# VH-VL binders against c1abc3, part 29

Target 1, 185 residues: c1abc3
Amino acid sequence: MAAGVQGESVARNYAEALLVLARKADDAEGWGALLRQVADAINNDVNLSRFLESPRIAAEQKSVVLSKALGDKVPHLFLRFLQQLVKNRRQMLIPAIATEYETLRDAASGIVHARVTVARETGDEEAKMIAERLSKATGKTVVPHFAVDPSILGGVVVRVGDTVMDGSLRRKLGMLRRRMGGTRA
Key: E = the ipSAE of ESMFold2; O = the ipSAE of OpenDDE; V2 = 0.75 times the mean of E and O plus 0.25 times the DockQ between their complexes.

## First folded at step 11 (VH-VL; framework fv_recibokibart)

Design w2 (at its last look DockQ between E and O 0.63; V2 from the best seeds 0.80)
Fold by ESMFold2, look of step 11:
Structure w2 (fold): chain C 185 residues (1-185), chain A 122 residues (1-122), chain B 108 residues (1-108)
Amino acid sequence: as target 1 above (185 residues)
Amino acid sequence: QVQLVQSGAEVKKPGASVKVSCKASGYTFTSYWMHWAKQAPGQGLEWIGEIDPSSGSTNYNRKFQGRVTMTRDTSISTAYMELSRLRSDDTAVYYCARDSEFWTGEPYFDYWGQGTLVTVSS
Amino acid sequence: QIVLTQSPGTLSLSPGERATLSCRASQSVSSSYLHWYQQKPGQAPRLWIYDASSRATGIPDRFSGSGSGTDFTLTISRLEPEDFATYYCQQYGRSPLTFGQGTKLEIK
């Protein structure tokens, strides 16, 4: 299936939902691997693909076959998720859902956007150093978006998402401020 | 308010079948899966399986696979569990229980029926 | 399947005492999938604790749940007469869903 923009949006919504379930299970990696295995089976097994796509087979029967085949081999809510896709006639989106899930999992595991407010314009080397220090401090790969606000008097204000970093994170970044020639109190 | 009312006690002979009903009220029947569990006299609880009332999809404990059939009638908000080829160790109280919303990732059984005693006389 | 083993099988205590009920899983279970039910004689089970540690609606704060992995505990800090019942743990992580065999909490 070649998904349009609407199909990609639907796949992302299901991937987001599955990631919530997988995080509650403390196994986002394992559930991703299971989803990829199902996706690969659909892509590589013509009989499975035909079975899942066939309008001659009731959604309920497809669901029962999944239960018999997978019920004791996968997490229970993973099976329920697949059964929900079959109920909604979305099971052919599973390869797209797997791709979206992997993207979301990677983002949640390592890449965050930060708003970094500085007192003066930063060069490329200073920006890279700030990103590296933020990454060390947060344990994530930080993509900074810089804004200049001279009123902060030489400090740096970092926001990850919509929250302001607490004082201990700001203190860990204090060495970075010295390199920018910050204003002394 | 939310209630699950089960059918009355049954006495059956070995080899027969029994069909227990569970009538739901006080909520949208098709929005929540329904579970069934067995409790033999003096024993703990054993999960039999579950059904989605909206689609009819089922998942069974393999111990009961081949002998259990779960169905529903959405027009009267009623779930059914049928157990065939009964034997003496099927003597138990059978409960229906409503699943909570599973999309939260923390589902549990939030409401239970009063139980139905099934006695299989040898 | 995941076997849940509860201990002790029977616990005899008096009102006012502290009770500790154990549930051990044969393999790791996410705390999000570990629940506790209370059952009194002649009654259906009732949800008591969900997600290992969250109290169901109306459950007094003297009940607390804890644990992770394979070891889970239900604690009652000060027993009241209405607390004497059988308690079951349940896992919702893998089919078949399973319950522990129960701990009967009796009045001494």
Scores: ipSAE 0.838, ipTM 0.932, lowest interface PAE 0.6, mean pLDDT 86
Fold by OpenDDE, look of step 11:
Structure w2 (fold): chain C 185 residues (1-185), chain A 122 residues (1-122), chain B 108 residues (1-108)
Amino acid sequence: as target 1 above (185 residues)
Amino acid sequence: QVQLVQSGAEVKKPGASVKVSCKASGYTFTSYWMHWAKQAPGQGLEWIGEIDPSSGSTNYNRKFQGRVTMTRDTSISTAYMELSRLRSDDTAVYYCARDSEFWTGEPYFDYWGQGTLVTVSS
Amino acid sequence: QIVLTQSPGTLSLSPGERATLSCRASQSVSSSYLHWYQQKPGQAPRLWIYDASSRATGIPDRFSGSGSGTDFTLTISRLEPEDFATYYCQQYGRSPLTFGQGTKLEIK
C-alpha cells in the first residue's frame, strides 16, 4: 500500500533515526538488510501483514511476538526500533521506511535511486543501458526501479526524489498539439 | 533528581514467588525503559529483562523466560519484577536500572535502584 | 550471546599506581555499545564510562576508556583510595545484554 505523502514523510523520519542508530552500531548495511527482510516478510506474508495491521491486537501483544521472533537474532536496538514503531502504530510503514533507509544510506555512498517509467517491459540489456545513461548524466551511480505505464506511449519518465524528468512521447505529442492549436487561434 | 527506590528484602521458600517494586521519581516514568539485573552473592551482574513503561512491552533474557514477569503502574511511577518458582540459586540482589534515551543511541544504565535482597531458603 | 571476559579477576595495587583493566568480547562490539560500571561493596553499580571512552558525569579525568572491536580497556592513571572497587564492562549490542564477570581492584 503506497503510503500517502504524509506517510512518506513519517517513513523518512524513522529511516533517518534508524540510520543514526545503525551508524553508531557501525553496521548501516547490515541493519538495512535486516529492515528489508522485515519489509519483505510483511509484503509477502499475508498472515504477518494481517497480524500487524489488525487493530484488534494490542500493541503489547505485537511487541511480544516481535521479541520472541527476533530476540537474539537482531541487534538489540533494532528490535527496540521495531517495537517503537508498533507502539506508535506505525508498523505498517516498515516497507516504506526500508525504502527510505536505503535511499538515505546509498545517498551517502553516491548512489541514487530513480523511478523509471517505461511504456513497455524492458529487457535486461535495455535496463542496463538506461542505468548507465542515467549514471553518466548525473555523475552518480543510479539504481533504476522500473514501472510499466503504456499511457506514456514511449520514451521514459524518470523521477529522482522530487525531480521529474519527462522524456515520454506523450509529453512530446502534447507539446506539439499545443503548438499546432495555438496557431489556429 | 532522578531516584529509583526499591522494595525491602524478601525471604522466600523454594517454589514460591517474589515481586520486587521499583518506584521512580525525578523524571517522566513513561519516557524511559526500565531494566532489571540480578547479582548473586559474590558474583557479577546478569541482565534479566526490560520493560517499556509507556506500553508495557517487555524483553526478557531467555534464561528467565517463563519465570519472570515485568509490569508497571504508571499512576505511581512504579515498575515491578515478579520471579516465580524460586530456587536457591535465585538468591541474589536484584536491581532496577533506568535506560538512557533510546533515540539518541546512548544505550546505558544511567541510574540504579539501591537493590533488593531476595533470599531463597528451605 | 556475547561473552565479555574481564582480566585480571583481581588486581592488587597501591594508591598512586596505574591500573589497567581489560574487557574482551567473544565477538565484535561497537564502541557505542560498550560501557563500564563501578560497584563498591554494599552499593549499586554506577555508570562510569560509556561509549567505550566517554566519562560519565562527575567521573575524574584520571579514568579513561579505550578500545574497539573485541578489546576494550579501562585505565586509571593514578589510583586514589576511593577508586578501589569492582569494575564491570557491559555490551548493549545484542540480546541478551551482558556484563563481564568484573575486575576487583583491591588495595595492596
Scores: ipSAE 0.878, ipTM 0.962, lowest interface PAE 0.5, mean pLDDT 92
ESMFold2 (binder alone), look of step 11: mean pLDDT 92; pTM 0.940

Design w3 (at its last look DockQ between E and O 0.71; V2 from the best seeds 0.82)
Fold by ESMFold2, look of step 11:
Structure w3 (fold): chain C 185 residues (1-185), chain A 122 residues (1-122), chain B 108 residues (1-108)
Amino acid sequence: as target 1 above (185 residues)
Amino acid sequence: QVQLVQSGAEVKKPGASVKVSCKASGYTFTDYWMHWAKQAPGQGLEWIGEIDPSSGSTNYNKKFQGRVTMTRDTSISTAYMELSRLRSDDTAVYYCARDSEFWTGEPYFDYWGQGTLVTVSS
Amino acid sequence: QIVLTQSPGTLSLSPGERATLSCRASQSVSSSYLHWYQQKPGQAPRLWIYDASSRATGIPDRFSGSGSGTDFTLTISRLEPEDFATYYCQQYGRSPLTFGQGTKLEIK
């Protein structure tokens, strides 16, 4: 029940709404880039972060500052979206909203990120083969992120979202048959 | 039925200020942003800015920034536009217009006031 | 700012004729943000076409809108006496929101 988990759900709702607006503008990529720039500014500019977070500053004052700074530099409805976040006191969620937006955009493009745990480090060609196999099995473009855990004696553990695939599932699907071995000639 | 009723015509001297009102009825005033536009005699329309009646937040055309102030009184469902340091080329009809729901991603000005003629003469 | 240039400035036609009104943007505008308004002398503008091609409530089907990118068109298939007015295009994509200078459709 931490703010992080509930903030993730709220952030996803706003990201979904923004993606609808961005698709009407036919620029889901551009609006995502703008959102990430604002998120990075909040994370990296202590004066901006302090200003936006301050309970001593009225929401309409924050909204006017956003208007003056961004009004002629961004799509009009993008500015209105930021002003809605300020009105609802959600402007500090913008970094989380950006992350959820990117996830939603990638999912619509058939891209999914996978956490792949291996017993020992893999070479670039083996990593590519794992990614291609996972992509075929899921029907999506899989971007793998490898981690090494020598304690997994059964081979490879793959996590995609809430789904965990391990070496036993690998045998069922016919993937990654190597046990503990790693050399090729 | 949605209706926007503006205040009457004004005659002002250069350097003065004018405050035009726009009273809304037939809908929930605080649910929709209000825009203001200028139309000089024989000319087209020029956007001045907008206000959120619920929060008081504003966005102004930078051409008017520094001379325009938009406010509202939610207790009487009325939006205001004040233009200061008037000059002869501010002579125009000023309109208020209601924004449609922007969450649809296709907002437009769906209802307009009847217009307020402001004449600036020396 | 996005400049909308309408052509022709004045269009003189007779009832029953077809009218074609052009709106060209100085940079690309999403069709979702391109709107048309009708204005008669002494009256406020009225929403006519929204999202480039959708007729507002009560607008007759002889009016159609089309276009994308930088080029947009309002067409009236058969002019009626009540159609003679000035038509403005408007973009809602970038601040400042802007209108074209108008096309005055007048009776020949």
Scores: ipSAE 0.833, ipTM 0.929, lowest interface PAE 0.7, mean pLDDT 86
Fold by OpenDDE, look of step 11:
Formats: C-alpha cells, sequence, structure tokens
Structure w3 (fold): chain C 185 residues (1-185), chain A 122 residues (1-122), chain B 108 residues (1-108)
C-alpha cells in the first residue's frame, strides 16, 4: 500500500513537470492527448507492456525504440520526457502519469474529477444527475468516475482528491447504532 | 567555466568514416544532453542529433540516420560523433553544443565547441 | 519538419542604423522554443536571444526579440561595429531541430 501511495506521488510529480513543458509549448491539451495515447497503448498492447516492463531490456534500447517510433510524430520535448522516464525506470508509471496530468490540467480549467462509489450500478440518467449535483455543490464542473461497492448499502461516497464525503447508508446506520448504544450506557 | 573542446581538423576519402570528439569541462557532463550540428561551407546550420551522456540515449536527424553514431565516455567527459560512408557533401564544420536544463530550464544550445572541419575529397 | 525562412539573406547597413531581421516558420512555433544565435566568421555560433524575446547573458539591450506563431523578429536598435555577423533563428519544438538559413548583417 505504501508503494502504491509513493507511486502516485511520483506520478503526480512527473505529471506536473510535463504540464509545465506542455504549457510552455502552448499545447497542454495536445500533450495530454498524446500521453493518454501512449498510456492506452501500454494498457492494451501486451507486447508493448512486456517490452517496457522487462528488466532484461536495457533502458537505452527502450529509448531507441521510442525514438524510432515517435521521433518526428510528437513534440521533441515530449519524446525526451518519455525517454527520461525510461532512464529513471519509471516508464510503467505512464498510465498513472496520464491520469494525474489530466487531473492537473482540468483543475486549472475548473474541472474536478471525483470518484463516486455507489451500491449498485447506476443508469446513465442517474449518473448524469449525480454529476450535476456535484457540480452544483462545488461550483465546478465535476467529472464523476463510478465504482460499485454493495457494502455501502446505498447512497454515495464521493472522493475528490484527499477529501471524502461519505453519504452512504452504511455510515448513517453506523451513526444510528452508536447513538442507540450510547443511550443504553 | 563551461568549455567544449573539439578534436582537430580531419581529411577523409569518400566512403571512409570520421569520428569527432568533444571534451566537456566546467560542469557535470552527465547532467546535460549534447547536440551535434553541421555547417557546410558558406551555409547555415543543420542539426544532426543529440545524446544523453548519462544513459547513452540518442535521437538522430533522419537525414543522418544509419550513418551517424553518437557515443560518450563519461570517465573523461567526452562526447563523440562518428559519421560513416562519407560523401563530398559531408564536407563541413561540425559543432558540439550543450543543451540547457531540460526539466526547468530553457531548451537551447547555451555553449558550443569551437568546431571541427571535416574535408571529404577524392 | 519545420522550415525556418529568414529575410533578408543579406542586410547591408552602417553603424548607428537600425536593423530588423525576420524569421518565418512553416508552422506555428511556441515562443519558448524559438531562439537566435550570432555567428562571426571563423567562430562558433553563440546564443543570443532565447524564448523569442529574452536576451542571453551579456547581450546588450540594443538587441530585442519579438514575435509569435510563425513570425519572429530580431531587432538591433543602433548598430555597433561588433554587431556585424550572421544571425540564425532556431526552433526547438519538433524533431528535427531546425535553423533558419541565416541573415548576414554586413557593413555598408
Amino acid sequence: as target 1 above (185 residues)
Amino acid sequence: QVQLVQSGAEVKKPGASVKVSCKASGYTFTDYWMHWAKQAPGQGLEWIGEIDPSSGSTNYNKKFQGRVTMTRDTSISTAYMELSRLRSDDTAVYYCARDSEFWTGEPYFDYWGQGTLVTVSS
Amino acid sequence: QIVLTQSPGTLSLSPGERATLSCRASQSVSSSYLHWYQQKPGQAPRLWIYDASSRATGIPDRFSGSGSGTDFTLTISRLEPEDFATYYCQQYGRSPLTFGQGTKLEIK
């Protein structure tokens, strides 16, 4: 779990660095899209993933492949950025970096990403309603990412960054039990 | 003070290879990418490629792809550019140039070698 | 590749005059990735202007850079004898990195 948190922190740092470069290039959106494409390729192409993950393949060799594949197709410093990740053996963080980059970029534009946990799968309309309510409540454009957890019994749990808003039935019932138990003591 | 000192002039025949050296001093050699540029007589500058001295990673101009090899010896803070299968149009002054800081700095060539004349003649 | 076209090819002026050098890119280039170098005969190029408008260390204030998108300009407000040289613009946005063909500033 600690390794995961550390990884997330590292990913965020790289995302911040990339965003700085992208802004200097006056193309934060374009660079983000490129990064997402690379991330998707890693997630969907088993051969690519294995290649990049393999400790038997030297970083230099990986860097050369990146150069040949992306060289004149992407901004020069974008390529350099990827090569730096390879150099630091952080290439497998690219999907995480892409996510963090989007989070940072969108935050700058007043867009907030929220993880929304629900007890059951929500329909499209319900999802939209939740998004709208969250947007109204925060004063920002909220993009919800839904997860299903039946253990919450009902309601919603919303996470925005480090802030958690637990509106679940589980929590409410727990609170009631505590109140009822406290009256017996 | 940052200095880049290149090897001396070379005269080669067509088909031969030339290896130019660039010795760096006054800074941490492995912290900065090194570039190479070509300047034919009376003409402008052409980018050949770059190398990361720390990792050996390279990016080449496609125009030179297959004929150029960039290497480094970190023990003596020296970068090398080898050009093979030389042609008459390879006659030029070749420069090494240090790249500025990548993460936070500006991306430009802040220091240059004095240049190396390579003459290719039959 | 991004082609940088400089104009004029040669500029003949006298000390004390104003010089205006143009660099046009075949596609848009961020100002952060457009640089100028000065080169004198028999010498290596030297960084002169970076980020389109920032003077390198030691460069006199009579030099100024401006521009955005595809059009960039280097201006010398009042020419000094030491300013006569060839000036190259460079883009660092896309591979391959490219230079303009240069403008030779010569004494009239």
Scores: ipSAE 0.877, ipTM 0.962, lowest interface PAE 0.5, mean pLDDT 92
ESMFold2 (binder alone), look of step 11: mean pLDDT 92; pTM 0.936

Design w4 (at its last look DockQ between E and O 0.81; V2 from the best seeds 0.83)
Fold by OpenDDE, look of step 11:
Structure w4 (fold): chain C 185 residues (1-185), chain A 122 residues (1-122), chain B 108 residues (1-108)
Amino acid sequence: as target 1 above (185 residues)
Amino acid sequence: QVQLVQSGAEVKKPGASVKVSCKASGYTFTSYWMHWAKQAPGQGLEWIGEIDPSSGNTNYNKKFQGRVTMTRDTSISTAYMELSRLRSDDTAVYYCARDSEFWTGEPYFDYWGQGTLVTVSS
Amino acid sequence: QIVLTQSPGTLSLSPGERATLSCRASQSVSSSYLHWYQQKPGQAPRLWIYDASSRATGIPDRFSGSGSGTDFTLTISRLEPEDFATYYCQQYGRSPLTFGQGTKLEIK
């Protein structure tokens, strides 16, 4: 479920907080991996998702389940972090938090995540080429995340954070139409 | 000034239960986790568990799981630890201790109660 | 669980001498999650060193903490009479939270 804009902001704040804890633990990578595992479990396990999402289940009960499931398997403060999310009824933001955490962590390492929209599914070779071109253009290591939108007709639309680079055929055609229409007026 | 004041010494028989209280003052009780620790005579410290006074959430040492219950009364800023099915080896001084700020990543016990002696004898 | 082993069990020294206390962890512990407490007979423990090397409020500069990974040390450069007590190391990295068995620093 796509967290609304407000949800994204909240998720980022929690991700920042967790990254601080993880860095103090000298294991930002490990903590990120754990968080991703939890996120994946939520996304892939319908029972877990329903359990965590259910307003009929008390937060305390959810917290107890987390304690029993993860107690000695994860860092102590990591568990407590998850319990804090439950306490604040933010547990369903865990997938979003995981994404933001990875973004923040990687940014510190010179890695940039980009959303790349294409008109059709790309092959592995084309995907690699796009990644390389973006990396070269930005001077950073770009990890592309692909989405297919036939409405762009062709080309690519790239989003990095709040910056959008629209190289789509749709945009180009739109610009041409405007130029042609302006000459008739 | 932060203070943690615990209840007085207890003498119990094997199989009985004991409930120790820890009254907090000088800070916002619900803003800090509270820990409990055990110290047998002449021995070191053992962590029993923790409670979030704001939510009542608890995490216990597995060693005490099933016998320990931590609760709180926020109206009087008091934490409680109950230990059931007491054994002779439960004879110890029990301490409550305040956790430092969680979000800053400073996880230590910054203030301690004076301790409560619990004696289990037949 | 993470086991913390302190050495020596008892350390007998005189005022003015240097004391070195060791805490060894069974697995790696972040410095941010390694702390020391002082306890005197009949009293509650008191936070002494946090984050392996930071002195708690009011702790004299003759106390210092150091170490990383699995090996941590508390050092008292010049012992004062009030320093004779038991010192415990603690880890906050993994559940259950654990303490060392303590080092008793006694007067010779």
Scores: ipSAE 0.879, ipTM 0.961, lowest interface PAE 0.5, mean pLDDT 92
Fold by ESMFold2, look of step 11:
Structure w4 (fold): chain C 185 residues (1-185), chain A 122 residues (1-122), chain B 108 residues (1-108)
Amino acid sequence: as target 1 above (185 residues)
Amino acid sequence: QVQLVQSGAEVKKPGASVKVSCKASGYTFTSYWMHWAKQAPGQGLEWIGEIDPSSGNTNYNKKFQGRVTMTRDTSISTAYMELSRLRSDDTAVYYCARDSEFWTGEPYFDYWGQGTLVTVSS
Amino acid sequence: QIVLTQSPGTLSLSPGERATLSCRASQSVSSSYLHWYQQKPGQAPRLWIYDASSRATGIPDRFSGSGSGTDFTLTISRLEPEDFATYYCQQYGRSPLTFGQGTKLEIK
């Protein structure tokens, strides 16, 4: 499901709030798994998606259904969190919230995810070497996600968060350079 | 000063209904969820459910589902708990209690009403 | 539901003695969701300890809470006359929210 730029920042704020609750519960992984299950249900169950999205169903009615379906099956504050999303008309952001939650959880554990675009497929050994180099350069544990794009004319392009490290032209991968002025990279 | 003042004692027959009120003062009524709990004679406390006064959203203990209705009137800062089809084992003191802030992740009942004795006898 | 079992049911002690009240959960409860309330006859419960170990406002430092997982303890280092009451533990982790059956702390 697509979300605009404003929707993604809202989703991150909710994910941050949920992670605080989950850590108080001593179960950030378990709450993340629950959130992903709800997100997947929304994406894959047309009746659930229609129910949650429908403007003809009052938010209170949606909350009653959530309470009856989930009340004894999930942590109490997790249910309250879902009901708060419904109250704020943000329940359709749950898939985006799940994605942001997973990113925040991994970042807090010193893990970052990198999109690594290569001109040709990499073997497992080469992939491990790239991950090691990226981890050394960033000071974090980097989990690479590889994609192949022959149009980059050799080399690699790495994106870690807001930083783009472009080695497509056989340049340094471990150093970040910004052009002065208004140009975006 | 936060205060929760409940309605007076009730005597009911089996099969009747009772509606207990809880009037809040000293804080913004719609900012905090309200809970209801039961304490039967010689027994501990039992959670009945909760209501969000701002939206009217409720969560009920399944033991009371189908017999309990929680409502509120925001114009007079008052929460209500109605229990129907009363039985003799519903004889108890009923408390309202204010929830603390949800987003801290450490919620507890920080203020309680004085309790309402409901006696169910034939 | 999460069952909280308090022990002993009744604890008879004299002023000046140390009291130890136990609360055992049927499954693990985060300390952030484990709270203690004090109740005297004819009165509503009052929040006493929250987050397993944090004293509510105005609660004297002779009260301390501890524990994690399934085992939690409320300790009163030196009993005062006003401390004789019933104490309930409460969990907020899973619906239904539940209380222990209480420990009545009474004068020997």
Scores: ipSAE 0.785, ipTM 0.910, lowest interface PAE 0.8, mean pLDDT 85
ESMFold2 (binder alone), look of step 11: mean pLDDT 91; pTM 0.937

Design w5 (at its last look DockQ between E and O 0.74; V2 from the best seeds 0.82)
Fold by ESMFold2, look of step 11:
Structure w5 (fold): chain C 185 residues (1-185), chain A 122 residues (1-122), chain B 108 residues (1-108)
Amino acid sequence: as target 1 above (185 residues)
Amino acid sequence: QVQLVQSGAEVKKPGASVKVSCKASGYTFTSYWMHWAKQAPGQGLEWIGEIDPSSGSTNYNKKFQGRVTMTRDTSISTAYMELSRLRSDDTAVYYCARDTEFWTGEPYFDYWGQGTLVTVSS
Amino acid sequence: QIVLTQSPGTLSLSPGERATLSCRASQSVSSSYLHWYQQKPGQAPRLWIYDASSRATGIPDRFSGSGSGTDFTLTISRLEPEDFATYYCQQYGRSPLTFGQGTKLEIK
């Protein structure tokens, strides 16, 4: 809600700052990949998550561990950015920051992320066709993220940012619906 | 006027430790990271590491990891670099240098201390 | 680590001549992270050129920096007596931060 909106705004500000640093390094894509790796580690490694969240561990100690683990393996200002997040108690926002960074980077490249909810699992060929159709409809390169919800009874719901696109995209996706039905017959 | 004033020359025996100080004036000490570099006689510069005076966070060159400790005292705007288990090839001039603002994305060392000669004899 | 190799090691020239100092990196370095420092005997280094090509405050316009990727150059169009010193390039892109071994510019 309100706290979520404020957290998203903070995450966007950090993502914007990191993207400036990454562009000066001539490596916006590489820094994004590094940030995503850290975000995934926080989401999937209980020991790392506990370490970063723990109030029993001083921020300085967390910072030193990051330096020892990453110092010679990442760009220097990337490490400094992570240490700044720890100093500001924002390290648990890293997954949100990664998402905002990817959105900002891809917007500059004409890439748009879309949440695509489908009634049934899509195969690789159908996923490619949906991505191509969405790209044609938007005039941008669309990276779809699929989720399955059988309750939509064979429909397709597409969300880009906070905008839900259902109406005219449903009509433009009609050929894909026919192919999905025909190929499963 | 930004100024970094380092402690005086030291003569040490092998196996001892040395602690060099760097007193900052003319700016907000806690707003800028501080770096330390080594210059052996007749040689170039070698980066030792850095400290954030506001948090105490450090990053060290792995070559010095385990022998170097960087600290600071914000009440007197002073950074410290301690090097332990000294050996003859630690004989050098040691410099402190101020980093520029992190968020500009244009980091460099804009002000340097006058240097501290550390001699490890015998 | 990123190794910076400067050439020549020593450059002997007279006042009024043009000097060209080279810095080569073992891997690509963003121009934003490549800097030059001047050092005279018995003195601390001083920032001279930052961002590969931007002069530090008070540095005369006879000094210019250029280059990108792995090859960077410091040029002095007309040497003055005060320009004879050692010049170091430095990279800030990856830990450890590293300096070149220096080019000593000396009077012929």
Scores: ipSAE 0.815, ipTM 0.919, lowest interface PAE 0.7, mean pLDDT 86
Fold by OpenDDE, look of step 11:
Structure w5 (fold): chain C 185 residues (1-185), chain A 122 residues (1-122), chain B 108 residues (1-108)
Amino acid sequence: as target 1 above (185 residues)
Amino acid sequence: QVQLVQSGAEVKKPGASVKVSCKASGYTFTSYWMHWAKQAPGQGLEWIGEIDPSSGSTNYNKKFQGRVTMTRDTSISTAYMELSRLRSDDTAVYYCARDTEFWTGEPYFDYWGQGTLVTVSS
Amino acid sequence: QIVLTQSPGTLSLSPGERATLSCRASQSVSSSYLHWYQQKPGQAPRLWIYDASSRATGIPDRFSGSGSGTDFTLTISRLEPEDFATYYCQQYGRSPLTFGQGTKLEIK
């Protein structure tokens, strides 16, 4: 379920907070990896997801389970962070938080994540070419995340943050139609 | 002014339970985690566990797990530590200590209770 | 768990002398998660140095903390009579939270 715009904002705020803690721990990469692992577990383990999502289970009980499962395996404040999410009933935002955390962390390192929409599934070589072209164009290391949307007909639509670059065939055709229709009037 | 006031000294028999209280004042009780520490006579400090007064969430040192229970009463800003199945080696001064604000990333104990002596003797 | 080893166990010095206390961690600890407490007989511990090198409120400038990784040091440049106490280092990086065994600073 796409966390609504509000959910994304909340996730980003938590990601920022966690990144601050992780930096103080001198292990932003390690903490990010742990968060991703937790996110993956939530996404891949139906039982875990149901447990965490269940409103019938008290936050305290969820917190205890987290403590028992992760207590000696993760940094102390990392565990606390997860418990805070549970306390605030926002534990299901962990996957979104993980994504935002990576975005923030990488941005600090000159890495930019881009959503790239293509009309058809791209091969590995084509994907690599797109990544390289985007990196050259931005002057940063771009990590593309591909989505397939046949409705764009061809080309690519690239989203970086709030900026969208639409190089799709759909857009081009639309522009042509408008130019041709404007001449009849 | 922040103050943590603990309950008085206790004398217990082996196998019994003891419940120590820590009354907080001068700050919002539910905004800070509360810790408990043990100090045996002439020895150093040992961390027992922590409690979030707002949620009741706890994290315990595995060494004490199964014998320690931390609770709180928010209506009177009081934290409790109960230790069961007492042994002679549980004889110690027990301290409550306030943690700093979690989100600031300053994780230290800024205020301490005066300590509670618990003596376990046959 | 992270074991903190303090040295020496006892340090006997006179007022006016320089004191150097060591805290060694069994694994790397962020400076942000290394703290020092002072304790006098019959009293509760008191926060003394936080984040390895920051003095708590009201702590005199003759006290200083330093170190990183696994080696941390508390230094008293010129001892005052009130400085004679036991000092404990603490790590907040991993559960369980742990303290050093303490260094007792006594009057020679």
Scores: ipSAE 0.879, ipTM 0.962, lowest interface PAE 0.5, mean pLDDT 92
ESMFold2 (binder alone), look of step 11: mean pLDDT 91; pTM 0.937

